# VHH binders against Glycosyltransferase family protein 64 C3, part 39

Target 1, 302 residues: Glycosyltransferase family protein 64 C3, of Arabidopsis thaliana (Mouse-ear cress) (q9c975)
Amino acid sequence: DPDPCDATNQREFQKLRSDQITVLINGYSEYRIPLLQTIVASYSSSSIVSSILVLWGNPSTPDQLLDQLYQNLTQYSPGSASISLIQQSSSSLNARFLPRSSVDTRAVLICDDDVEIDQRSLEFAFSVWKSNPDRLVGTFVRSHGFDLQGKEWIYTVHPDKYSIVLTKFMMMKQDYLFEYSCKGGVEMEEMRMIVDQMRNCEDILMNFVAADRLRAGPIMVGAERVRDWGDARNEEVEERVRDVGLSSRRVEHRKRRGNCIREFHRVMGKMPLMYSYGKVVNSVGEQGLCRKAGKLVFCDRD
Below, E stands for the ipSAE of ESMFold2; O stands for the ipSAE of OpenDDE; V2 stands for 0.75 times the mean of E and O plus 0.25 times the DockQ between their complexes.

## First folded at step 20 (VHH)

Design t8 (from r3 with L100F; framework vhh_7nfr_2; at its last look DockQ between E and O 0.67; V2 from the best seeds 0.76)
Fold by ESMFold2, look of step 20:
Structure t8 (fold): chain B 302 residues (1-302), chain A 123 residues (1-123)
Amino acid sequence: as target 1 above (302 residues)
Amino acid sequence: QVQLQESGGGLVQPGGSLRLSCAASGFTFSDYWMSWVRQAPGEGREWVSDISGSGGYTFYADSVKGRFTIARDNVKNTLYLLMDSLKSDDTAVYYCAREFFEGGDKEGYFDHWGQGTQVTVSS
């Protein structure tokens, strides 16, 4: 009911909670409900999680099933985080980024219903984000690229650089929810419409929004344990979709997401995505080089 | 119930043309991306082409780009594949499929399929 874009809903960053995060989990596929329940329980057990909002986007799900899901989420999840199940008013992928007045934390974690991460790695990601609150921080990354032969932007993976954080695990300041959903005028309206037409690419658009504001790339963080149960190479996922070769499915997917990058570039008139390099890990330091006695040696040597 | 029914297959000489049709019913056709997928004898299924709900976006596998054209008629609830310059490698059963996408970096999957129509390119 409430207008998510009412100006009074956007609280000043400094007045929001700094010691915890709000987790926003998309849900759609009824067959993944058991996994979703496990993931919510895992986040609920963490002291840095203030609340978890499960954003249910499937309009065909029976009310009885949703009631059972909510009961299970609240009954079987350990910890003190508040848990909400929100049935979304539309199937638009843009709806995952609607701001909500119940979110009282500086940071939000945008995540999927099939990615699991350990508590220490979640806390580490949060510490990295706190040092870089304007940047997107996540564990799964991709790149934009330019195909010189085709003279067009593409969606790809580079071995040593990245520019896009995936909504599998994307930590960001909650202000970006308002930037995405409520601001940017005609440009953002057109780009959100492209997401609706493509039924894809809401995550890429969020990366454009953040990159444009910051003029810096995202940050990849390492995790001690992270499981991507929804990876297309996973046997369970393959069995639940029609038998189409993995290579063929990846080609279609990359072509579609490459088109999104080209369309967002066209609408904005610029390419705000910027490359980042390296993965931040829970380590006290890297092996460095120092000049000792006129020679270049590792700094941790005598 | 969602129904997809293909037609228009047959035997054709190399270099020839065919037009496949897929009649759709039981759902709001214009809300869904639609795809053509093919399966050669003894092979797995291969994505060929897809088209957005409005028809404004189309994508093709590299093996068919420039030779095949996907189209849809949202008034008649019909998906088409115009195949030109056919080659022996195009011999397959061609399926019409409805795509579903959950968002993020997840590949879409095909939640409903037609029965298929045979295309044979005789060398």
Scores: ipSAE 0.660, ipTM 0.858, lowest interface PAE 1.3, mean pLDDT 86
Fold by OpenDDE, look of step 20:
Formats: C-alpha cells, sequence, structure tokens
Structure t8 (fold): chain B 302 residues (1-302), chain A 123 residues (1-123)
C-alpha cells in the first residue's frame, strides 16, 4: 500500500469540495453488520454525503463475508454517495485517522458503526462546521480535569463544560487526518504508540492534536434523534460486553482514559485541551437512546 | 483455538500469599490486554486487574490495589497474579480473560475466558 503520508497525496484545501462531506465509519464486529448497513444507508440518503468509507478493522473476518457486505452496502444504499469498504491493514486504532486519497471533501465525519443520527441533525452539524471549519464538531462530549487530591489529570463528564469530542460522531476538517497521522514528529509518534499500547484513546489524541493546532475547544451540537447502540446498557449489546459489572468497569474505563490524558500531557509537555461551553442546539447532548425492555429510552434512565 | 488455563489456586490463611498463573495459547499473546476477573460465591464477576500487551501499563481494582501485582511473560505466554496480604473477601474463583478494546469511549470486553482457579482464604 502506498504511504498515506506521502506529500503528493495531500490535496490543497481549496481544491476540496466544500458542499459535501466524507463519512469514515469504523467497522469491526460481524454482529453489528446489519446495523452498519442501516447506518450506511442512512448516511447515503443524505445529499451532503459525497462518499462513505467503511473502515473494517477486524482481520479475522472472512473475505466472503466482506464481499457480501460490500454488495449489500452498494445495492441497498439509496443515495448517490460512493461507498467503499476498506479492510484495514493494521489493527491499530490509529488507522481510523489515516489520510486517504479518496477523501475529496473539506469536511470529514468520523463515526462509529453503532451510532444512528437523523438526517436533520447531520445536516445541522455540517452547517455548524461550515461556520467553524477548524473546530471539531460533535454530539458526544467529555472533559478533562485536574484532580487536586491526586494531583493528576483525569477524564471526566462535566455538566457545564467539555473539551473532548468523541469519535461516535466527530466532524473535522480533513487536514487533521494528516496532522494526526503524518505530522508532529517524534512526539506525535510516541503518542500514537501510547494509543497502540493502551488500545484506546485515539479519539482523545485527535482532540489533543486539534486543540494544539487551533488553540480552541470543540463544538457540541445537539441531535434530535441519536441512538447509541454501543452503550453497554442496551439489551441488544453482545453478551460478552455485559459479562462483568458495568458500574465498576465504567469507573475503571474512565481511569484508563485519564491515564491516556496524563501520558499525552507528559509527551507534549503541555495541556493543549481547551474547554468549551454550551450547546449550539438545545437537544439531546451526550446521551443516546437505548432499547430496554423493548422500549427506546435514554440510556441513563429507567 | 484460543485457550486460557489458570493454575496456582488453593487454600491459604489470611495474610498469606498466592501466585496465580494463566497459560495462554492459540493467539499472539503480546498483542492483547489480559485481565484477571474473580467471582465470589453468590456474587457477580468482579474485575481485578489487567495488563497491556507489552506489560507497560497495569491497572487494579481499588479492592486489591497495593496487595496484588499483575505481570506477564510474553516469551512464556503466561499471565501472573501475585496476591499478597490475602483476605477472606478475596475468596473466589479467579479467571484469566483476554481483553479487547474497540477504541473510543467504549469499554473493554472479554472475548475469551479460562476455566478458573479456586482461591480460598480461610483461617
Amino acid sequence: as target 1 above (302 residues)
Amino acid sequence: QVQLQESGGGLVQPGGSLRLSCAASGFTFSDYWMSWVRQAPGEGREWVSDISGSGGYTFYADSVKGRFTIARDNVKNTLYLLMDSLKSDDTAVYYCAREFFEGGDKEGYFDHWGQGTQVTVSS
């Protein structure tokens, strides 16, 4: 495969399309293929979507199954958007941010294969991004904080502020793919290595990169209808995800992500993350809808 | 086929020590986070500790922090749990589990389990 960081592959910003977006969807679980198809079809139906790239990260998936998936994606997606299925050459979580020559739009949407967002909300997010093209724009947010007792940076959920947009739904300028994957020298390489070792926190690292470049925090946008099927509280989530106590796992997961923040801070020698305040739209924030007892409810509600 | 086999469990007195081992096979051991999870009688499974593929990162439940040490030997494809200052509340079946992360804000999950080894702490 050609070096994605080859300078010849970098398109000038002015030559990229400004009226549409490229959607990069991470896929991995064969169990979620039906949902992935639904999500792709939904994105494809939007006139603002130029291309959809499904980045498949599971090397164990049979070729036959992927072929069938590709056929289904192309056959049952109603829109004019081009659809590609790319099997990732690496299992690295960093691979989701590789710049690809097929990206011909200024805006790129990073999203997961288990998050559904309505078309209106997608278009709204794009409109907000167009007004703020250097900002990360997303629906799900988190925050960094400093624990005074432990004297350490932590990963938090804060009701009033945020500094991290999650890759569940993250719109960005395509240049950040190069900034993440190809720039930053030895320090960035080390931070990518941390992501590989931690098997997590690529999303946090992207926020570090963007914040350091822009010197501003992300923008949270509301969604009218958002379904996060990846939330472990969903009944339809794979059993293996729910096997161990959810509460304790969640706490530990946050601690783990806090460690990432600390490691990135250590490597960079500074804290680039910046707080943002407020939602552009007064709709559902970081909460998704979950299916419980056959009903759609907010994931944090009974 | 992925296989995990725990050993080293037994009966110990409070304050005693044990070393658990987990022999792994059927996959590239160093590429995966590994965890110890325990289940006491009548209770749910509780995560105890995990360690990164290279061993560079370790995490512990608060209940075992300072007493337990997780380690791994990637040459021997073996996961270890050194348990010191054992308490009666540490009595459980201890499982070795392969941990997987999909990335983002998603929690890790366990995709393979051993059969477990019994640890009993009693006077």
Scores: ipSAE 0.906, ipTM 0.961, lowest interface PAE 0.5, mean pLDDT 92
ESMFold2 (binder alone), look of step 20: mean pLDDT 86; pTM 0.867

## First folded at step 21 (VHH)

Design u1 (from t4 with K106R; framework vhh_7nfr_2; at its last read DockQ between E and O 0.73; V2 from the best seeds 0.83)
Fold by OpenDDE, last read:
Structure u1 (fold): chain B 302 residues (1-302), chain A 123 residues (1-123)
Amino acid sequence: as target 1 above (302 residues)
Amino acid sequence: QVQLQESGGGLVQPGGSLRLSCAASGFTFSDYWMSWVRQAPGEGREWVSDISGSGGYTFYADSVKGRFTIARDNVKNTLYLLMDSLKSDDTAVYYCARELFEGGDRESYFDHWGQGTQVTVSS
């Protein structure tokens, strides 16, 4: 495989399309294929979407199934957006941020295969990004914090501030793919290795990279309708996740991600993450919707 | 075929120690996080501890932190749980499980389980 970090593959920012975005969707679970198809169809219906790349990260998925998926995606997705299905050569979570020569837009949207967003909200996010092209723009946010008792950095949710945008829906300039994957020298290599070892926190690392470069936090944007099917509060969450007490798992998950923050901090020798305040809204406040008892409700509500 | 087989369970007095083992086969052991999960009678499954593929990272539930030690031997394809200072509340069936991650703010999940080994802590 050609080296994705070949400098000859890097296009000048000014030569990239400014009127549309490229959507990079991470696929992994075969069980989510129907949802993925719905999500792809939705994105393809938007006039601002130039291309959709489904990045399949599960090496155990049969080729035949992926072929069928590709056929379905191309056949049933509306619009003029080009659709590609790429099986990742590595199971590394870092692979989602590999630069790709086929990406010809300034803006790229990183998203999961279980997050749905309405077209208006997508367009709004793009509008906000166009005004702030160097910032990460997203709908789901978290925060770093410092635990005074433990004297350690933590991963948390704060009501008033945020410093991390999640890959559930993350819009960024294409250059950050190169910054993440190809630059940063030995330190970045070490942090990518941490991601490989931890099998998590690639999204946090991208935030570290962006913050270190820009010296500003991300921008949270409101969405009219955003559904996170992967939220553990959904009743339809895969049985596999329910096998172990949910509450304890969440706490542990946050602790683990806190460890990532600490490790990245250790490697960099500084905390680059910056806090942002406020949510940019078009018309409606953004809350994740979950299905509970057969009804769509706010995830925070029973 | 992925196989996990626990051993080492038994009856022990409070304050005693046990060492559990989990023999793994059918996959590249070192490529996966491994977890211990326990289930007490009448209760749900509780995560106990996990360890990264290389063994470089370990995590513990607060309930067992400082008492239990997770380890692995990638040459022997074996996962271990050293349990010290056992308490009655540690009584449970202990399972080893292969742990998977999809990245992002996603919780890990388990795709393969052993049959479990019974640990009983009683005076």
Scores: ipSAE 0.909, ipTM 0.962, lowest interface PAE 0.5, mean pLDDT 92
Fold by ESMFold2, last read:
Parts: sequence; structure tokens; C-alpha cells
Structure u1 (fold): chain B 302 residues (1-302), chain A 123 residues (1-123)
Amino acid sequence: as target 1 above (302 residues)
Amino acid sequence: QVQLQESGGGLVQPGGSLRLSCAASGFTFSDYWMSWVRQAPGEGREWVSDISGSGGYTFYADSVKGRFTIARDNVKNTLYLLMDSLKSDDTAVYYCARELFEGGDRESYFDHWGQGTQVTVSS
């Protein structure tokens, strides 16, 4: 039971692996285990993935089922990535951001058990992150906004800007795990407590942490193929999610997330979230080819 | 094991008031967000209000804000809905539900429901 915040666990950024990432996947619903297995196999097939940690947060899951899940994850996942199944020691949503001494990469990918992304887009996101290692990089974004009628911060989607990357796919430097879980004193303690009280908003708080340190917004990357099977608007979403009308639940959700933004603003005394306006996409053209030795190559290749 | 029992429904005149109660047992009540959800005749279920485990945070649907008040008593393990200024479109079966969360940009869901209590607003 080592202290995850022990100072000897945080290694210098420059001493960590720069060529690979560690994938941290939340797991909770036993219904989604088959999808989780395919997602882990997909990540393990990529040469940029060093290890995959499945963070299991459902305390009611029988040990036998978890043993079978681990066997399937290791048996049916190709590649050299190490795979671990970790039973979370608490039900706190903050636990997804606990630092772990086994993580030896500069980058971590925080993701969900129901989001699929193609290998090329994963590798592209990593290349964007390598050029911007202090920024959050992801494929799903939202915005904070200010409601003039209600005179309050809100959680919303803007067509032309964003300020929040979702943990559906959030690539970041591992240092932010320590900033979130271990630092910031009484202010961060209070904000983590708000996450526990709200039973939500851990991803928004991570965005506050990163924004406050960087004075820059996150980066949205385009994916060639990305599937969000967990979005409540899908036809095949789990029945218990559909027990109450979707419109009604979306209203509650937005109010909850907006309240988190207001509470984090109150505790910090400032609004560190910053808007970003651009979406980074992979190349769609040739961009300056020259003929060398009978082949077309980039003219600017050196 | 988990049990939720609503009471306090009935027939009331427009403009009138009711107080719904939900007795909870079989779990640590103060650890959970609790919700009121209603179902009007021929309609789907509609979220009305919810309240944090401590009672420090509350949310309301726009249709009831200012007229309804959610409250809880963690000593008595009881959830309340104080309904004021009732009107005919408040007629519904009202359910007490225990709310669960997976975090992130995911809507909450409910794992346990009471049997419901009928509220009828009619002259």
C-alpha cells in the first residue's frame, strides 16, 4: 500500500520514455467487458503503447469475473505492451488520476472503456502531443461559457471554440497526475472533495489543473475514425441509462457540470480555462514533392 | 436489501401543496445522490430534482424550479419533495430513485427505484 504521492515516485520528465505512451482505461460496467477487451487489444497492437492499465472501479464485480477479464486481456491482446488490471481501492472518481510508479512514459492517455479510435489517429494524436507536451490533447471537447441571463458559468458546446478535453480520450504529460492528486494544498483538497460530492467532474478539474499551469488552452485533434459507444444518444446504450428520457437527463447533466465549473472558480478565485480555436488534422495533400533517384520525395526533407 | 418507499401523494387543488417522503433502508443513505423522477400519464419518466449525499447541492428541472424544494434528513434516512403552487401538469406518479455516476461526460443513471406515489392536481 505505498503512498502514490511519495516524492520518490515522481521521476524527472526528461528521464521518462519519450517514444511511447501508457494507456489508463477506466472500467466499470460488466456489460461493456467485451467492448473493453477489443479496445485494449486495439491499443496493444500499436507500437507507441508501452503499457495498458485497466482501472476497475466497480466494487460489486465478482473476483472470478475480474480474473477471467484479466486472462482474456492478456491472451487476446497482440503486441509487447504490458497489461495490468487494477482494482481501485476506493469508489472516488479522483482515483483515475492517481500517479503510479509503474508508469515510465512521459505521456499518459486517459480514456474510457467504450471509445474506439483507429491506430493512425492514435499515432497522430501522439505526434501532436509530442510537439505540445504541456497541453492536453484529445478528440472530444467541450466549453465553459458565461450565461448572461443567469450571470453564471455554464458547461456547454460552442461551434467555434473549446476549453475542455474529455477523458473519453485525453493525452497529457504524467506530471499532471501528481499536480491533480498530490499538490495544490488546501485548494486542491477542496476541489477534489467537490468531485467526490458531485460524483462527477474529475475531467473538468484536470482541465483546470492543466490550464492553470500553462496559460494556454487544450488541443483538439481530428480522428479518421472514432466511435463513442457510450454516448447516451446511441440506440444500443445500456437500458438503465435509458430509464429516464434523454432530454431530461441531459439537462441535469449540464446543470451538474456547470455547477462544478462555478465551484472550481469559487475555490481558485479565478477562471484558468482558456479557449482554443483550432482542430489539428492529419495531412490531406502532397505539399511539395521533388524527384530524387527516380522517386517522388518531399523537397524539404532533411 | 436496498429499499425505497414513497408516501405523501394524493389529490390536491391547483395552487395547493404536498410533501412527499421517501424512506430509505439497506444502504448508507448519506453516501448517495437521491432523485425525484415523475411519470405523467402516457409519458416517459422525467427527472424532477436531485440532491447530494450531504444535502449541500441541489438541482431542479426548469419546470419546477421555484415551486419545489428537495430536502433530506440523513438521521432519519428520508428524502423529501416539498411541492408548492401545484398545477395540473404536475399530475404524475412520483418516484424516489438512487442515483449512480461513472464520471466524466456521462449522464447519471438509477439503480434502485421506489414503487411511486400518485400526485393528482385537479379541481
Scores: ipSAE 0.808, ipTM 0.925, lowest interface PAE 0.8, mean pLDDT 89
ESMFold2, look of step 21: ipSAE 0.731; ipTM 0.887
ESMFold2 (binder alone), look of step 21: mean pLDDT 86; pTM 0.875
OpenDDE, look of step 21: ipSAE 0.884; ipTM 0.952
ESMFold2, fold request of step 22: ipSAE 0.677, 0.806, 0.804; ipTM 0.857, 0.923, 0.923
ESMFold2 (binder alone), fold request of step 22: mean pLDDT 88, 87, 87; pTM 0.888, 0.881, 0.887
OpenDDE, fold request of step 22: ipSAE 0.907, 0.902, 0.903; ipTM 0.963, 0.962, 0.962
ESMFold2, last read: ipSAE 0.722, 0.765; ipTM 0.896, 0.908
ESMFold2 (binder alone), last read: mean pLDDT 87, 88, 87; pTM 0.881, 0.891, 0.882
OpenDDE, last read: ipSAE 0.905, 0.905; ipTM 0.963, 0.962

Design u2 (from t4 with K106R Y109W; framework vhh_7nfr_2; at its last look DockQ between E and O 0.57; V2 from the best seeds 0.64)
Fold by OpenDDE, look of step 21:
Structure u2 (fold): chain B 302 residues (1-302), chain A 123 residues (1-123)
Amino acid sequence: as target 1 above (302 residues)
Amino acid sequence: QVQLQESGGGLVQPGGSLRLSCAASGFTFSDYWMSWVRQAPGEGREWVSDISGSGGYTFYADSVKGRFTIARDNVKNTLYLLMDSLKSDDTAVYYCARELFEGGDRESWFDHWGQGTQVTVSS
């Protein structure tokens, strides 16, 4: 495979399309293929979507299955968007940010294969991004903090501020793919290595990269209908996966991601993450939906 | 086929020590985070500890921190849990579990479990 960081592959920003986006969807689990198909179909129905790249990260998936998936994606996607299925060369989470020559839009949407968003919300996010093309724009946010007792950086949820946009739905300028994958020298290489070891935190690292460059935090946008199927509050989560004390796992999860923040901070020698405040909303009632007791309800409502 | 098999459980007095082992097969062991999870009688499953594929990162539940040590031998495809200063509250079936490979801001889930090994701490 050609070197994705070859300078000849870097396109000038001004030559990239400004009227549409490229969607990069990470796929991995075979059991989520039906949902992935639904998500791709939804994105393809939007007039602002130029192309959809499904980045399949599981090297163990049989070729026959992927061939069938590709056929289904192309056959049942209603829009004019081009659809590609790419089996990643590695299972590295860093691979989702590799620059690709097929990406010809200024805006790139990074998203998971288990998050659904309505078309109106997608378009709204794009509009917000167009007004702020250098900032990360997304719907799912987290925060960093400094624990005074432990004297360490932590990963947290804060009600009033945020500094991290998650890859569940993250819109960015294409240049950040190169910044992440190709720039930053030895330090960036080390941080990518940390992502590989942690098998997590590529999203946090992207936020580090963006914040360091821009010296500003991300923008949170509201979504009218967003469903995170990976949210543990959904009843559809398999029992075999869910059958662990949720409280202990949540704490552990945050600690693990906190460790990422600390490691990145260590490597960079500084804390580049910046806080943002407020949510840009298009309408009232923008909350995540979860299935509870067989009904779609707001996730925060029992 | 992914297989996990725990061993090393038994009866021990309070303050005693045990070493659990988990033999893994059917997958590239070093590519996966591995966890120990325990379930006490009448209680839900509780996460105990996990370790990164390379072994470079380890995490512990507060209830076992300072007493338990998780380790792995990627040559032998074996996960270990060294348990020191055991308490009655540590009595449980201990399971070895493979963590999902997907990453992200998801609660860490498990895709494969062993059959478990009984640990009983009693005077």
Scores: ipSAE 0.621, ipTM 0.851, lowest interface PAE 1.0, mean pLDDT 90
Fold by ESMFold2, look of step 21:
Structure u2 (fold): chain B 302 residues (1-302), chain A 123 residues (1-123)
Amino acid sequence: as target 1 above (302 residues)
Amino acid sequence: QVQLQESGGGLVQPGGSLRLSCAASGFTFSDYWMSWVRQAPGEGREWVSDISGSGGYTFYADSVKGRFTIARDNVKNTLYLLMDSLKSDDTAVYYCARELFEGGDRESWFDHWGQGTQVTVSS
């Protein structure tokens, strides 16, 4: 209800909790409610999670369904994390980044309702973020690229570099919520309107916001086990695609996101995205190969 | 009570033209991206084109680009597909569909469909 951009809503970084995170999970589809409940339970079991806010973005969902969802979230989630279900005041995808006075942690985790991560990998991601609090840290990445033939920016996947962290799992300082939602004047207003027109690309815009403020790219972190239930290459998603026969939608999806990059570049008059290289992993291991018993093996293997 | 009703299909010769219409009701039409999707006999469904709520952004499958034009009239709550230079492999049932609001790096899906209109391109 209150103005999310009220000056009293933004607290000094040093006065916020440094030992825990607040999880902000988007929810939309009734089909995924059972999975959402599982994911909330998983986060609530972690000692580094202070609170979980489920941001419900589907305006058509009946109040009684939301009431039942909230009861299930609180009944079946272990641990001491506080759990809130927030019905978004608008259908705008920008609303996932609204700042909230109840968020008392330096870090927020932006995530989707269909991504599971193990506790040790979550804690590792937080450790990496604590060492790099101005950077976006996440487990899923993409790239901007330049298409020479079309002479235009595109949305793509490079095997050797990245510039975009996805809201599937995006850890960041809470200040970026204010930068996205409350600051940047007419330029940011226009870019948020582009998100509304596209019904997509709020995650790309957050990457633009962070990159414009920061002169370094995001950080990809590895996970021991991260399950992406919503990836189009899962059998259950491929079954839906095959049933509906919409494999050409992948091409349209990437073109739409590429169009967002071009529009954001046009509005800002510059390309703030920067490439990062490499994935931060929880372990170190020997990379050199040695010949042992007629085979090339890692030198530290017996 | 979301309703989508297609019309304008029929039999046409190769090289001919048709205009499909989709009447929408039961929701704020201008808030939604809308798509045309087609299904040939015995085949899966194929996405053809979509258009933003305002009409300012359009996308086409490569198989129809340059031949088909998507349009909408937000006063009449009607979606259109103008089909030119029709070929035999355009023969299909054509459906009007409303996109889901989800965001992020997710393929858009459809929560409501029309019943379809038959387009047959035959010599």
Scores: ipSAE 0.702, ipTM 0.878, lowest interface PAE 1.2, mean pLDDT 88
ESMFold2 (binder alone), look of step 21: mean pLDDT 86; pTM 0.865

Design u3 (from t4 with Y109W; framework vhh_7nfr_2; at its last look DockQ between E and O 0.67; V2 from the best seeds 0.67)
Fold by OpenDDE, look of step 21:
Structure u3 (fold): chain B 302 residues (1-302), chain A 123 residues (1-123)
Amino acid sequence: as target 1 above (302 residues)
Amino acid sequence: QVQLQESGGGLVQPGGSLRLSCAASGFTFSDYWMSWVRQAPGEGREWVSDISGSGGYTFYADSVKGRFTIARDNVKNTLYLLMDSLKSDDTAVYYCARELFEGGDKESWFDHWGQGTQVTVSS
């Protein structure tokens, strides 16, 4: 395979398409294939989507299954967007940010295979990005903080500010793929190694990269209808997963991601993350939807 | 086929020590975070500890921090839990579990479990 970091593969920003986006979807679980198909079909239906790349990260998935998946994706996606299924050469989470020659748009949407967003919200996010092409734009946000008691950086949720956009839905300029994967020298290499070791936090690292370059935080955009199937509040979550004390696990999860922040900070020798404030909304009524008792309801409502 | 098999459980007095082992097979052991999870009688499953693939990172529940040590031998494909200063509240079935490798801001999930080993702390 050609070196993705070959300088000849880096396209000039001005030569890339400005009217559409490329969607990079991470797939991994065979269990979520039906949902993935739905998500791909939805993105495909949008006129702003030029191409969809499904990046399959599970090396254990049988080829036959992936072939079938590809057939289904191409057959049942209604839009004109080109669809590709790429089995990743590595299970590394860093691989989701590899530059690809097939990406010919200025804007790239990074998203997971378990998040659904309505077309209007997608288009709105794109519009916001076009006005701020150097900033990360997304729907799911988190924050960093400094715990004074522990004297350490932490990963947290803050009601008034944020500094991290999650890869559940993250729109960025294509250049950040190269910045993440190909630039930054030894320090960036070390941080990517940390991601590999932690098997997490590639999204946090991308925020570090973007913030360090831009010296600005991400932009949170509102979405009219968003469904995060990975949210533990959904009934469709496998029983085997739910049986584990969720509260303690959530705390642990945050601690783990906090460790990533600390490690990245250590390597960089500085804290590049920047706080942003406010949410850019197109309409009143951002609603996270969850399935409860067989019905779609607001996630926060019983 | 992924297999996990716990061993080392038993009866121990309060203040005593045990070492649990989990033999793993059917996958690249070093590529996965591994966890210990326990279930006390009448209670739900409680996460205890986990360790990164390389062993470089370890995390513990507050209830066991300072008393338990998680370790792994990637050559032997074995996960360990060293339990010191055991308390009656530590009585549970202890499970070895493989964590999902999906990344992101997702709660840590498990895709494979062992059969468990009984740990009983009693005077």
Scores: ipSAE 0.621, ipTM 0.853, lowest interface PAE 1.0, mean pLDDT 90
Fold by ESMFold2, look of step 21:
Structure u3 (fold): chain B 302 residues (1-302), chain A 123 residues (1-123)
Amino acid sequence: as target 1 above (302 residues)
Amino acid sequence: QVQLQESGGGLVQPGGSLRLSCAASGFTFSDYWMSWVRQAPGEGREWVSDISGSGGYTFYADSVKGRFTIARDNVKNTLYLLMDSLKSDDTAVYYCARELFEGGDKESWFDHWGQGTQVTVSS
């Protein structure tokens, strides 16, 4: 009902909470509700999480199931984070980036309902983001590329560089919600329509928005433990996913996302995505041990 | 209840053509991406082609690109596959399937299937 793009809805960055994050997590598939409940509980156990908004995008879900989901989310989640279940006003994937007046933190974490990450890695990602608040920070990355034979932009994975952070785990300043949903005029309207037509690529579009505004690439952070239940290569993937050949669906998926990159490039008239290199990690490198006078000491130095 | 019914299969000589149809009911057809998927004798299922809800975007497996054309009629709620230059390797049961998407870097899946129509290309 309320206009999420009302000018008074965008609060000054400096007046927002700086020591915590708000988690915005999509939900759609009723069969994944038990996993969603586990993931919400995991985020709620971290002291850096102020609130969790579960954004429910499936219009066919019965109201009684949603009521039960909300009860379970609040009952089984430890910690003091407030938890909300929000029924999206439409099935549009763009709705995951609508600004919300209840978000009182500088940082938002955009994430999926089938990716788990350990608490130490979540907190590390936040520390990296705090040092780089204008950049997208995440654990899953991809690249745009140029296919010389086809002479077209493509969606791919490069071993040495990346330009796209995935909404599997994407930490960003909340201002980008307004940039995506409320600004950019007819250009952004057309690109959001492409997302609707493709039923995909809202994450790629957010990367275009951030790259265009910042003129810098995203930051990849390492995780000590992360599990992507949606990856078809995992042995625990739902049998329904295995009804067709995995390689043919992955090929279609990449073709579709490559088409999104080409369409966004066409609409903007430029390629704003920028490559980043390297992964920021919390790990200490392995050190060798040596014996000196019967004691075990580090080999690097006496 | 979602229903998908294929038709138009048959026996054809190599180099021949067929048009498959899939009649859809029980849902708002134009809201969904639709796929053709085929299963050759003794093999797993293979994605062939898909098309956006509006019809504005289409994708093809490399094995059929340039020979097959996917189309839809949102007034008649019908999905089509126009198959040209058919080869013996195209012999399969062809299914229409409804796609669901959750966004991001998640592969789509199929929540409803038709009963299939047999296409046989003689050698």
Scores: ipSAE 0.723, ipTM 0.887, lowest interface PAE 1.0, mean pLDDT 87
ESMFold2 (binder alone), look of step 21: mean pLDDT 85; pTM 0.861

